VH-VL binders against Protein ImuA (imuA). Designs and how they scored, part 22

Target 1, 244 residues: Protein ImuA (imuA), of Caulobacter vibrioides (b8h429)
Amino acid sequence: MEAGTRTPTPVLSFGEPSIDGCFPGGGLPLGGWHEVTGAGLEDETGAAPAAFVTQLIRGLTDRKGGAVVWVARRADLFAPGLLGLGFPAARLIQVRARDEAETLSLLEDALSTQGVAAAVAEAEAPDLTAGRRLQLACEKRGGFGVVLHRRPYGGRAGGKPRLVSGSASFSRWRIAPAPSGPPPDDIGLGPPRWRVELERCRGGRPGGWILQAQEAGHGPHPFRLVSQLADHDVAAAEAGRRFG
Short names: E, the ipSAE of ESMFold2; O, the ipSAE of OpenDDE; V2, 0.75 times the mean of E and O plus 0.25 times the DockQ between their complexes.

## First folded at step 11 (VH-VL; framework fv_guselkumab)

Design r2 (from q3 with heavy chain G54R; at its last look DockQ between E and O 0.01; V2 from the best seeds 0.00; counts 0 for: pae E 14.1 > 2, placed apart)
Fold by ESMFold2, look of step 11:
Formats: sequence, structure tokens, C-alpha cells
Structure r2 (fold): chain C 244 residues (1-244), chain A 122 residues (1-122), chain B 111 residues (1-111)
Amino acid sequence: as target 1 above (244 residues)
Amino acid sequence: EVQLVQSGAEVKKPGESLKISCKGSGYSFTRYWIGWVRQMPGKGLEWMGIIYPRDSDTRYSPSFQGQVTISADKSISTAYLQWSSLKASDTAMYYCAREAYDFWQGYYFDSWGQGTLVTVSS
Amino acid sequence: QSVLTQPPSVSGAPGQRVTISCTGSSSNIGSGYDVHWYQQLPGTAPKLLIYGNSNRPSGVPDRFSGSKSGTSASLAITGLQSEDEADYYCQSYDSSLSGYVFGGGTKLTVL
């Protein structure tokens, strides 16, 4: 059984078949980059997508060492907010970039750097060339990349809607907040929950879920499944009408 | 000191019901998954399922789905394994174990109960 | 049959080195999930011996070591002692089953 099969790429598993089954490798590959966006208007894309990304990558530094690099043009998401979610301050490197091109260049450099387990950039969207550079950087060191889509200023920025064709990312996610669960000890607010939609992934299929944050020491995976959303099953059925 | 103390040995007849317990102490009971593991006489360990006591999120091995019920009472820091109708093939040692998690490593058992021997005979 | 395959038994003389293999598949070890090892002394509950492929909990001697490569893992015991006579189990996570899987166990005999 050890012979004749190529070793699979390491993955980040959610521990849920309905989620992991969307990916051809059974999880989000290391050595790739992913896109995360908020649902709704810009003023509705507050901290929920950033908290989701933080929860997703929380464990990357704890066991194998390394840093998380977070590149942004805006200063409205600070280390204290990430520390409030339990992220270790000693592993976080925050970088402020001057413009979009510098943001994406810093992300590429971070993913190419020894000692960086993951890198996140708050950006509008990489073009195909930038996306291919990010993929090559991830492949070089096996790094985990995230582009968190945020507009650098108010309003509905004058950029074009993002097209799915030709993207170099492995996966694209749409995140919204969901009502919190019950408090774990009847003290304070319950754990955060998100409405999580996988809009696409390379070689895979879309899906949707309500996920709840797992605290450190409460399970092997960053999220607990609350429910599976039916919207993506309905959308798949309607896609069969394309010849109509 | 983390401790998991299980209920005592049981001798039952086929068709009877049974509920065995696992009481946790020395840690925050509601913040750790509790798993159940069967060891048939002379055989290895088999994972049966796991529960998160805070909200009773429960997951079963396919081999045990519909065969047992796993539950917890967080007010008394106790997890349970229950059969509605025992079979002779349920004769085994049953362990509870506390699970830790790591983002990359998955679940592993860092503390174990002493075991409960269940004997089912006619 | 078990999801993870271990030899049923191994043996060694005091002071020698033994290894215990654990072979999985693409849905568990081959997907990058770590391997954990448990020791079960006669008449006792299992205890954690190795976690995360190679990490020892406090109180486990450094003559126990673990490794993982491809779809397989290995537990090595050097300086074998009579007290090491026990059953040893590997364990991993399996994404297709959405849960834990154990090896069939290996009985170590100290000659």
C-alpha cells in the first residue's frame, strides 16, 4: 500500500464531510491561496470575514512555529482585535502598505519567506498576473495565502465586479455573521458564528454552511458545523436548465 | 489533576438496556470533547463516537451509528454511553477519554477513564 | 480488519531497538493528518505515548520516538526494557469517516 501512489498535498481539513468533500484533496491545500469576501454592502463587511480568516489559520503557528503576516492599507483592524479572538501576538506581523500593488507584492514576499506559515492581505482583487505570482510563492514554501477582499475606503468602490473566470486562487468564500450560539458557561456572549459560502474551488463544487468558532483545546478543527445550507443544492438543480 | 471516573462493571442479559457513565474532574468539562472507545475481549481499540458536552454535538463511527447513544449532563460533568437493547456481541471493555485538538493533528485522547467492563450473557 | 494496519506482534531483547509500523490510506495519514500513539500496559487503560507524529507528553522517556512519511507512521523504542511489554496502538483522523481511526494494535514482547 505504500508503493505506487503519489503522496498527497497536505491540507487544512474542516473535519466535516459536507465541507471537505467539496475539495478534491479533502481540504484546503497548503501551497495555495484563497479569497474571502464579506456578504452585502461594504459597511456590512465589518470584522466577521477577518475573524473567520483568523479562526481558519489560528493553529498554523502553534505547533510548527512560524509567523502570520497580515498586510493592510487601512488601520481599522488592529492586533488587539485579533488577540481578542485568542491569536498569539508573538506570531503576528502586521504590515501597512501604501497602495494595492504594494499590498500584493508584500503578500507575495511573505509567502516566499522562510518562517511564515500563513499570510493574509486586505485587498480589492488581484489580477490574473498577481494571482499567478501568489500561487508560485505559495508553492515555493508550501505557504497558506489569503486575500481578504476589503475596499480601502468608503462607498461602493469604482472597481468592477469580480469575475470567477480565470482566477488563480484555489477557492473563493463569501462570509457573513450569523447569530451567536449559547454562552459556553453562561458567562458573556456565545461563540461567534458565520454564514459560510464556498462560491467555487478548483476542481471541486460549491457549498454553504453555518459554522461556529471552536476555542483552543475544544476540538481538533477551527470550526464546528451548526447546519448545512440548502441554497447551493437548489442552485445546482437549477444549473441543469441551461439548455432551456 | 484531570480525572475520568467510570461507573462499575455490569452483567446483563441480551435485550436489556444499559447506561454507563464517565465523570470528569480537574478541568473545564464543557470545553473538551469526550470520546468512547470499545475494546472487545482480546481485541484492539475501536472508536465509537464523541460528544461536545457544551451543546451535545455528537458524532458516531459508522460501525456504531444507531447501535448506541452518547449523551452528557454538563451540570454534573458526566458523559454517558447507552444501549436500548444489548447483544452478546456487546461484551467488551468500554473506555471514555478526553480529547484534545490541534488544527493540524485532529483529535487525540490525552486522558482516559479506567474502563467499564460490560458482560452480556444468557 | 482495521483502517490503520499494524503488525500483530513484535519482539526484542532488552537494550535493543524495535519499530512498530502503522499503515494508512489517502483518506487519513495520506491526507496529511497526524498520527498519535497509545501504550496499553497489561490490565490498564491506554495512555498517550506520542502525539502529532513525534511529540512526547511529559513523563514519556526520550527512547520513544515517532515519525510519519507518506501514508505510514512508525513508533521506535530504543533501549528496550521489560516495562515496555504492552500493546501499542496508532490513531489518526479519517475525513471520509469524519472521525478517529485506530490501528489493530501491536503486542510488544520483551525477550
Scores: ipSAE 0.006, ipTM 0.421, lowest interface PAE 14.1, mean pLDDT 78
Fold by OpenDDE, look of step 11:
Structure r2 (fold): chain C 244 residues (1-244), chain A 122 residues (1-122), chain B 111 residues (1-111)
Amino acid sequence: as target 1 above (244 residues)
Amino acid sequence: EVQLVQSGAEVKKPGESLKISCKGSGYSFTRYWIGWVRQMPGKGLEWMGIIYPRDSDTRYSPSFQGQVTISADKSISTAYLQWSSLKASDTAMYYCAREAYDFWQGYYFDSWGQGTLVTVSS
Amino acid sequence: QSVLTQPPSVSGAPGQRVTISCTGSSSNIGSGYDVHWYQQLPGTAPKLLIYGNSNRPSGVPDRFSGSKSGTSASLAITGLQSEDEADYYCQSYDSSLSGYVFGGGTKLTVL
């Protein structure tokens, strides 16, 4: 039985060894789904995480054709803002969902659809069953999925999104805004920066970074590394989550 | 080695039903989409539809939607293409093909059956 | 009519270079969808020749190459051999049709 040459799982490289090295395949796995959460108030607004995801997807779409499906319960995705990040808005298909179940169902459908480069869904907390379904959907077409954790309807102020332990996601990220640097040639705000924490990576290791958006056309990678977070900062954040 | 073996040539009359088969071997049948492609005599390739044997998710070309039925029996690693009522215009070579995918390389057919010739004549 | 446009025929002498074009639109190749090529020898099933615009499967000679630019793709055959006489088809995905699309095919004749 000739061991079928396991075609390596395709990955999206960040172009930074400190980030790519966190993944067993040398980059973000593309044949699966990932979780992105906001830090603090960003769990509600989702602006910083959404921007991060947008930038990430841009990295894909710069190299891969096809539509991007964005599923949300609220029609508050600011398309012009996405354009500002160099996202190909013309390739964006926004889908409005009525509830969480429909959101996840639509995400599964998108992931199972040929011609979709990436699919994003804003959801509160997919359970294990949903996660498995998403995984199967990804396997079906080798799609790239992102669940952006968002509480669209002001949930109880204090309830940490119960990230279901044992999620079938390939990775989990926590995103916070970071102060932008001055633009070199302009008085305005520089490109957006994020405090990025890779909380979990299947077969990999966690990490933390300050990343800046890389402008479209300035390279193959969507992010520029500004700095690496100290290990103690990442650990402290994890500890705080465990006891909070 | 990946192989797709199709059923033999068929000679039918208009109005008759037909079901042809494509059996996959040498790979996990349930993990790959199987497509059907028509080639009319002296003409080009036409994608008809595709099925995912694991859950029988089936997608059709708009041109073939409602004209044919694609199905699969994963227990015997076999995909099917069937007509309820054949027409003379259905005379063609029919190929099954395994869909391969790489995120960066796209969707393509990496393995093909030998083809099934269907002749529909009065 | 095929969504992707190919020349009906191309010819070349042994040892020459021939090119087969595949012209699409903004809804397929122009949208960044990959182009694949298949070779169909007379009386045989199609065989994958090029995938992902420019990749060769195992067993395909180096003299076959593919490229894509804009809304078009091209298959180049260098050092043309008699065994290259076949029909060649390009294939991609079309978003407007939500499905696979093939070119009309090109008959390559080796003179």
Scores: ipSAE 0.733, ipTM 0.872, lowest interface PAE 0.8, mean pLDDT 91
ESMFold2 (binder alone), look of step 11: mean pLDDT 93; pTM 0.946

Design r3 (from q3 with heavy chain G54R Q105E; at its last look DockQ between E and O 0.65; V2 from the best seeds 0.00; counts 0 for: pae E 2.6 > 2)
Fold by OpenDDE, look of step 11:
Structure r3 (fold): chain C 244 residues (1-244), chain A 122 residues (1-122), chain B 111 residues (1-111)
Amino acid sequence: as target 1 above (244 residues)
Amino acid sequence: EVQLVQSGAEVKKPGESLKISCKGSGYSFTRYWIGWVRQMPGKGLEWMGIIYPRDSDTRYSPSFQGQVTISADKSISTAYLQWSSLKASDTAMYYCAREAYDFWEGYYFDSWGQGTLVTVSS
Amino acid sequence: QSVLTQPPSVSGAPGQRVTISCTGSSSNIGSGYDVHWYQQLPGTAPKLLIYGNSNRPSGVPDRFSGSKSGTSASLAITGLQSEDEADYYCQSYDSSLSGYVFGGGTKLTVL
């Protein structure tokens, strides 16, 4: 006898079947939280992953109003850089956290706050409990949350990558920078490119791609597919992570 | 069918306390925010606040913060709006409403109670 | 007084098209927050009429339509009928107030 809204969960489409097909709903579900990690040194600097997340969120904000909350322990988010990607920086609310616990708490609060389109937190490694809390927070208002895994204070040189739980997140991504192509009509570097690996997707399948930032106003999708990574490349990378 | 049934009309004097109720049925009560909306006689709708019954997370309009208390008893699928001390200016129709959500389509109230008329007079 | 501005009244003859405007600002509609519309028949509770700027709930006739542009939204009613006589409210969210906001309401009279 339970009557509920049978509206399908909205998704963010990448506009690429090879990517969208990895998700059970034909796109990235907008309810729930996701994990984004950097590859190699990007785990520390977080530049490439942050840019990727920014571009992803831009895709959301192009269609959805509201604020974007970005929680970090460091005040090193380069807002002008985000603008360069076409991100509506005016909608960005940066919140500085003192520690990991506060970071996650603020993320939960943001996700539970009306008027927030998306919330991002830079965190090292949420545990299972934190992950569950984030999930519950997302369920409250169907929020889109991103945990950007970052070691803001560095780690031991040569240290093993910190294991992330990821069990409660809908998806996990690993992002590395990729060489940019030349701009068609200018001298210099073209739009940023990323080596993007979808490591895990709830009810979906992993995948890997080289993606390029799609310029604002050039379509509804935030990324352009440059190439698809071979399955063996993805597998090799996974193997390297397990034994490296 | 989703239904919100509110408690009956109230006639009170200034200074008295009051607690009105909104009972939800036909859906998972704990999964949806319940809002309260005031409508003074001959006036428009005013959002007062909302509560998430699952954990009683409550958010208020700045105009109503500290003026009223919103609560919920999820065991009986009921939300409450209460005053500690009523004023004549609290005379109004009060509606509870279920908040619906879609990421692209926003937050809106898709189901409304029938309203509770509160009259405060000396 | 209301954050969202609506005309106090609109009138039309049966069969005509009427439009109700809802004007906001950069902190609400202008920020891309969705606009929703409610119909309140005399002596009744509000009813959701339009959600997400232009979507109609089940049971709402297609002669009701909504749109949003810039800092404003609009409700259009075509083929006006006597039963459409009601108060209409737009609703959105305002970031500066951190809360839902309603328009002042528009009384629609069918002549």
Scores: ipSAE 0.677, ipTM 0.855, lowest interface PAE 1.0, mean pLDDT 89
Fold by ESMFold2, look of step 11:
Structure r3 (fold): chain C 244 residues (1-244), chain A 122 residues (1-122), chain B 111 residues (1-111)
Amino acid sequence: as target 1 above (244 residues)
Amino acid sequence: EVQLVQSGAEVKKPGESLKISCKGSGYSFTRYWIGWVRQMPGKGLEWMGIIYPRDSDTRYSPSFQGQVTISADKSISTAYLQWSSLKASDTAMYYCAREAYDFWEGYYFDSWGQGTLVTVSS
Amino acid sequence: QSVLTQPPSVSGAPGQRVTISCTGSSSNIGSGYDVHWYQQLPGTAPKLLIYGNSNRPSGVPDRFSGSKSGTSASLAITGLQSEDEADYYCQSYDSSLSGYVFGGGTKLTVL
């Protein structure tokens, strides 16, 4: 063994050149934290973004043992949905937080703890100081973190927060549901699909796709590419991130 | 290249204090956790705790919480294990070890100090 | 009793194969935590032998191999040599203890 030699940043490959090529390391950077938000009505409900995050984390946990910590102010609503996507309940630790500050503190603690493979917090956008703390926690223990942006149920939404430059996250995603595909052998419902926008990533470039859930045990990648979105669709998403 | 050099053997009496050291070299000291492991005479290995020298984040095994203090001085690349009041049952070999990390292969101790024998007369 | 259970001793003739078991529970190996192995020669500090269940660091002979299944792990040594006489420890992480756990150790004797 050699000490002090930096290894390449570990990544989770999507198995698709059009997606992996957006990232300087050839895949989703690990050992850091990412932001995921919903598009349109999903900003309030969060169902499609939460399902996307669940599927992404399954791609990680198929290869890595340990607990998945999920912090929310309303934790009960999502656990059955996670099980429906095949996520094992025995590895899930659900934590209910009282407020935003506690949510982010619990996420930081989880990311600093060996034995946690991934941690998710349902929160609003962390400020720069909180984001730096999250990144340091990930670096300390090599953890993988997700902030799933969520507005309180029933509240009036203001304009979307600015989601541009200055964030300490490795990537920022915008997720909406997409119509499911035809079922295999015309039996049952087709696998879920998402409209997925990579709004930005550190050192990389944005992109957009329609992705389909890859069933557990059917290969090493969490998603199957259905189609790549055109540049004008990506440019529209980029313009939506800027104000002024 | 990576080396962990521990302080020398100690012979103490019950009730005395003690602080033993572990100096790391050949790597970026603040980027790695340092753990402490006890081995009582003729017995196996017991994890005591671990520290991240950059910010002194310290985690203890439940069996050792409140029994010892783990600390570090990052300016001299040194970790410490200390007792405020030794007991005869503290007689053991004490190892420091550096935690290595690989995202997919986990966390493990890849480099060990030579050990510090602590003898506490009954 | 240690959290991870190993047989207290194992023996084999030169050239033979031996295995050393490491039995855990749902709070450690059963939660998917990796298993690492250390060799401690008499009078010396432990040395990393296997990490991440099955990987050998540089300088460890390929006659040492590791595996993990369910709540258990195993270290196999083939082509047994007299220099392999040592104590062997498995190690993992335990979520209920929030920390590392070692097996009780196995003394390997080469007949």
Scores: ipSAE 0.497, ipTM 0.769, lowest interface PAE 2.6, mean pLDDT 84
ESMFold2 (binder alone), look of step 11: mean pLDDT 93; pTM 0.946

Design r4 (from q3 with heavy chain Q105S; at its last look DockQ between E and O 0.60; V2 from the best seeds 0.00; counts 0 for: pae E 2.5 > 2)
Fold by OpenDDE, look of step 11:
Structure r4 (fold): chain C 244 residues (1-244), chain A 122 residues (1-122), chain B 111 residues (1-111)
Amino acid sequence: as target 1 above (244 residues)
Amino acid sequence: EVQLVQSGAEVKKPGESLKISCKGSGYSFTRYWIGWVRQMPGKGLEWMGIIYPGDSDTRYSPSFQGQVTISADKSISTAYLQWSSLKASDTAMYYCAREAYDFWSGYYFDSWGQGTLVTVSS
Amino acid sequence: QSVLTQPPSVSGAPGQRVTISCTGSSSNIGSGYDVHWYQQLPGTAPKLLIYGNSNRPSGVPDRFSGSKSGTSASLAITGLQSEDEADYYCQSYDSSLSGYVFGGGTKLTVL
């Protein structure tokens, strides 16, 4: 490794010690790429994980200018949902990819491109080589990348997402939908909630939470902590993954 | 200390080829982008292009695409700017600069070479 | 003809406050891209003065400050000194051009 004069990796704080404390830098590292996967059927639809990522990126883009590149093989990005979360649509660049390889290549390119605040790619399972390439791409520009694990064309029913063991990602998340609370003054549904599990964090520790989307302008952070998952709940989920 | 040292002034005639250099030191040369900036006499700064010496990934300004070639030799920590056929209008000061990055601050040039004056006259 | 517009010149007396504006558009500063400032003393290479709208590199006096709002940025120099006489350039990124953009430069004269 060559000696460099790079500054410490900046982080995105969640504004919650229980979450930020899981990261060695006190927040989500922004100079690398992360993995997000859905739980259960969300591995295919990706709606909840995509919404989570969108909310996360919104939090980022509220503080940083630039384009957001979203690479997908299917044109089924929940664009209305993104807008509903207050994401600036004008900053979103959707890129259609033909296959997995192109998806990852486009992600790498986006991460290496100036003026990109964040890059997201919907991919099935990047291998170690792809992970390394993504890492290198992030190192070129200090970019923020997200691999949203998705099986857009289906797979074996009940198949476990092949998350690449030992990936070079900074963190890995598992996202499930959670019941929303009613708004206090409305009969409608409140802001979306997610069951969020931080499965892996480089140099950090795992954690689990119920998070709610924080509306734009209602605070500096994109999420509000609803509750922390009990350790046994996290363990149970892990066990379920092992035997599922 | 980060330093960029550029090659000396050049006096050329139209139609001649030229390659000027920028040598980096005091940092990991392969891990930082090096940009080239033109400044015509009495004029402002113009971004020409940029290269990542680690893998020679090169990006050009649309205005300079096809007009110049940017390259690097990482073995000697040197970036290059070259013309195949100089024009009188290429007369300018040329600076190399290291691109720095901070996620919240964006991309900027934190270190500059001393400049290379290129004079093209018949 | 520069993408970012600066006044060609500003002047001030020693000790005064001067401001240099940098006006962009929706494709650069207006898109939230950061603005950086460079100082170029006569006969020298540009030097980074402000990065990320308002950050000062080591060695830059606190007399220099930067700000950004909307599609514009501003460099303020307080307690103007004779050594501040130089050309100042703002710089950002433009999405439509897919590249760095500079202002036309402002010549600061200390009277």
Scores: ipSAE 0.537, ipTM 0.821, lowest interface PAE 1.2, mean pLDDT 90
Fold by ESMFold2, look of step 11:
Structure r4 (fold): chain C 244 residues (1-244), chain A 122 residues (1-122), chain B 111 residues (1-111)
Amino acid sequence: as target 1 above (244 residues)
Amino acid sequence: EVQLVQSGAEVKKPGESLKISCKGSGYSFTRYWIGWVRQMPGKGLEWMGIIYPGDSDTRYSPSFQGQVTISADKSISTAYLQWSSLKASDTAMYYCAREAYDFWSGYYFDSWGQGTLVTVSS
Amino acid sequence: QSVLTQPPSVSGAPGQRVTISCTGSSSNIGSGYDVHWYQQLPGTAPKLLIYGNSNRPSGVPDRFSGSKSGTSASLAITGLQSEDEADYYCQSYDSSLSGYVFGGGTKLTVL
């Protein structure tokens, strides 16, 4: 009954039709790798994109055992900052890479290793060959991978990342911080929020939202939908539509 | 239907080499890991190692690293377990098994070969 | 040494309920790795009985059930039948060994 036939790619549902409906499988595909980048200053620092990825992976690891491998060339995002979002510290393996090629090689190795639930690498941009090797590694063990795009490694002058059309990744996201929500106990800041743009997904359509972190154990999904963004916020040029 | 068919029983002397086989059919051989499991007489199951035939990526249990060689020939859908010099303590039943994966339920062996009995005696 | 500890034997009369324990540690079951169970009838190869702690493959009767809590797992067999006489093995993954681990096995005798 399970002979030779590929099953559908497993997904992580966001629990929101406007988000899940962007994906042909009804949720974020888990048997592959994804790209996440920041907007504006976050493209350099990476704080909001890293926090978004941390929240996403925690939603995954709440239900799945195994290590989370995080590859970076610099320690400027420190594990304590990630742990402040409730990341499972005992399961985190931090790996420091010397250069871009080693970063991507370490990500590939982690994705093909059993016992690894998810792997993240802070890289500037994988080329088409590297992207296909990452996808093959994910297919071999059914792994979940994220490339966090960071510009500081590639220099400042003329240093826009290469755009890779027809990328092997399942999706590409652009992340910025958003104002936090109301505090639950009148103490401190409310839960973190992000301006989230799905720029591209394989076989699906783009979208944009304001998402809020969901506390661990407070539901089956890593985020709550705050609002859906207008169509013109997704386009490269201003469209004829406006939302007041 | 998924089938794993192993080579026949072997009677060998200490110091001899041996290569036993496991032929897979009814599924995409290059897309699934194949593991090897030893069962010594009257004892339990011991995982020896695993191979991905698509690229020959091979991982060994620490207890068996350097003691055996696991390989595959994807052109004939066959995995192998090999000794360069057998010992009497290698007398055991050897199983191959296909690894299944479910993202939420993990890795498990969903199909097993019939076993190959290896007897090493003078 | 078995990384996962099982009782060497259990027994029960036909129609009764038996349980088989599988005790691990923080580097395997305690890290959230799933537990799978295999049945080995006398003179035969192992067969998958339970996967992902509690799921039954097609063809396995619902009188077999599995559970996991903390660092331990359990296989329960209700309505015991003579054909259930077999060896039963639990299996998981161990992060410190970077590999699969089996329990030592439990011989079930039907009286």
Scores: ipSAE 0.520, ipTM 0.782, lowest interface PAE 2.5, mean pLDDT 84
ESMFold2 (binder alone), look of step 11: mean pLDDT 93; pTM 0.950

